# Designs tried in a protein design chat: VH-VL binders against Mucin-19 (Muc19). Part 10

Target 1, 175 residues: Mucin-19 (Muc19), of Mus musculus (Mouse) (q6pze0r851to1025)
Amino acid sequence: STCHVYGEGHFRTFDGESYSFDGLCQYTFLEDYCGQENGTFRILIESVPCCENGLTCSRKVIVTFQDQNIILQDGKVTAVQTAESTDCRERSANLYSIHTVGLYLIVKLLNGIILIWDKYTKVSVILDPSWQNKVCGLCGNNNGDLKDDFTTRHSSVAAGALEFANSWKTSQECS

## First folded at step 20 (VH-VL; from m3 with heavy chain S104D)

Design j2
Fold by OpenDDE, look of step 22:
Structure j2 (fold): chain C 175 residues (1-175), chain A 121 residues (1-121), chain B 113 residues (1-113)
Amino acid sequence: as target 1 above (175 residues)
Amino acid sequence: EVQLVQSGAEVKKPGESLKISCKGSGYSFTDYWIGWVRQMPGKGLEWMGIIYPGDSDTRYSPSFQGQVTISADKSISTAYLQWSSLKASDTAMYYCARQEWYPDREAFDIWGQGTLVTVSS
Amino acid sequence: DIVMTQSPDSLAVSLGERATINCKSSQSILYSDNNKNYLAWYQQKPGQPPKLLIYWASTRESGVPDRFSGSGSGTDFTLTISSLQAEDVAVYYCQQYYSTPFTFGQGTKVEIK
């Protein structure tokens, strides 16, 4: 299953729900924490508007996976190791791979998650079937049911896209 | 029916400006890339560049960077190729073509009929 | 830039006979993670735009006759017309879309002998 965000905040969830949202905050695009403390990965997205026309010119992506932070920004990828795993620098090379193919930068995580970024506004995530019903965020819950794709951070089903998306802000102070 | 329809043939003089168009129909125009391909008379195909109309992300071939401008107006499902100052060497057939994005097909699956541009004194 | 080189430049084949066109890339266009070759074949008949025949090196586009097949991997690719038909007279192009710019081969003209 694949989740997409593109253009001026067009989303397609893993279950196939389409909605539009163009917030200027940081949002949880995909994670497996889902209200728990024992998650293993988190993908955050931020829209970067154009200076003059107010359109989205880029989408910043932050991937947190184990002791690695992978930042996709300004057409580049930057990997930062968290201070907690200073002794495992040699092991980090096996946690993910990065490839540039065609128009896209592809990040493949060891856990089977594939992140596709066009270095601009388009972000896609491909999940292995093993991730069914194990994720949450703007991409939905990947449970095969479109009706509950708008499950909020608080485990309620939002009435609309705005409520849904706003629930996945990483900071409630951002408006 | 999914199709790309290009503007008509152009006869121009060197130094003149030109903007040709490629209009998509039968599909969501903003969901696909639009590439431009040049074909000089009796010659092969040359990839010029590509644009994503949904956000106007534009990528050029180095050979065409600065030589042409690719743009799009998603409100009317139209992509454009333009020159500020034509040269005789710009005489060619110009095709627009649709390209899906990853993980779908990334080849040009739908082509416009082409726009013949003739530049002569 | 990835250079695409086709061979031969022209090919004359009798009706019903096999036509084989080769395409070589200056570097591998195989993406190891998905095991896909970023190679397409196009057919261009006189006075017409190119038409997609094959993508991912070996997948036929919808509506393309079974006599057309693509094969190869890495840097060496082949388009095969198992039984040449009159309507197959055209120029054929390979294209890589592994890396920008998405370069084409110089084309192979297929004619009836």
Scores: ipSAE 0.861, ipTM 0.937, lowest interface PAE 0.6, mean pLDDT 94
Fold by OpenDDE, fold request of step 23:
Structure j2 (fold): chain C 175 residues (1-175), chain A 121 residues (1-121), chain B 113 residues (1-113)
Amino acid sequence: as target 1 above (175 residues)
Amino acid sequence: EVQLVQSGAEVKKPGESLKISCKGSGYSFTDYWIGWVRQMPGKGLEWMGIIYPGDSDTRYSPSFQGQVTISADKSISTAYLQWSSLKASDTAMYYCARQEWYPDREAFDIWGQGTLVTVSS
Amino acid sequence: DIVMTQSPDSLAVSLGERATINCKSSQSILYSDNNKNYLAWYQQKPGQPPKLLIYWASTRESGVPDRFSGSGSGTDFTLTISSLQAEDVAVYYCQQYYSTPFTFGQGTKVEIK
């Protein structure tokens, strides 16, 4: 299953639901253990507007996986360890891989999640079938049912895209 | 039917500007990249660059960087290739072609019919 | 840039005989994570645009006759026409799309002997 976001906030969930949302906050694109603090990974996205016209010029991606923060921004990837360890370099090397293939930067996590970034506005995530019904966020819940793709962070089904997307803001103070 | 239709043949003089077009139909234009390929008379194919019409992300070959401008108008499913000042050496056939996103096929699966550009004094 | 080199530049083959075209990349175009070779083969007949024949080095595009096959991995690739037909007269190009610019081979002209 694949989830996409591109352009000025065009989304395609894992279950195939399409919607548009152009928020300027930070949003949970994908996570597990929905609504809990014991998740194993989190992918956040932020739209970066153009200075000239306010359109989306790029999309920043932040991947939290174990003690690693992987940041995709300005056509580059950076990794920051959240906790100090004596063998951090060796551990990091085994937690994820990064490749540039064609037009894309590809991040593969140890848990099998694949993140694809075109270094601009397009972000895709590929999940294997083992992740069915185990994820949530702007990408939906990956349960094969389009009807409940707009499941909010509060485990309710939103009536529309705006309510749905806003529920996945990392900070409700952002408007 | 899925197709790319390019604008007609052009006959120009050195120093003139030119903008040729490539219009997609039969598919969602913003689901694919559009590449441009040059073929000089009797020569091979040359990758010029590629654009994603959805956000106008454009990548050029170093050989063509600064020599041409690639653009797109997604509202009319059209990509463009333009020159500010043509040279005789720009005489060639120019093709546009469609390319899928990763992880799907990233080869050029659909091609336009080509636009012949002739530049001579 | 990845340089794509085809061999031979031209090939004359009798009808019904095998035609073999080689393509070499200056560096590996195999992506280790998905084990795919980012190589395509195109056919260009006189007066026509190129047509996709093979992608991922060995997968035939829909509608392409079975007599066309692609093989190889890493840096060495081959396009084979098992039994050359009259309509196969064309120039054939390999292309890598592993890294930009997505370079083409110089082309191989296939003619009937």
Scores: ipSAE 0.877, ipTM 0.944, lowest interface PAE 0.5, mean pLDDT 94

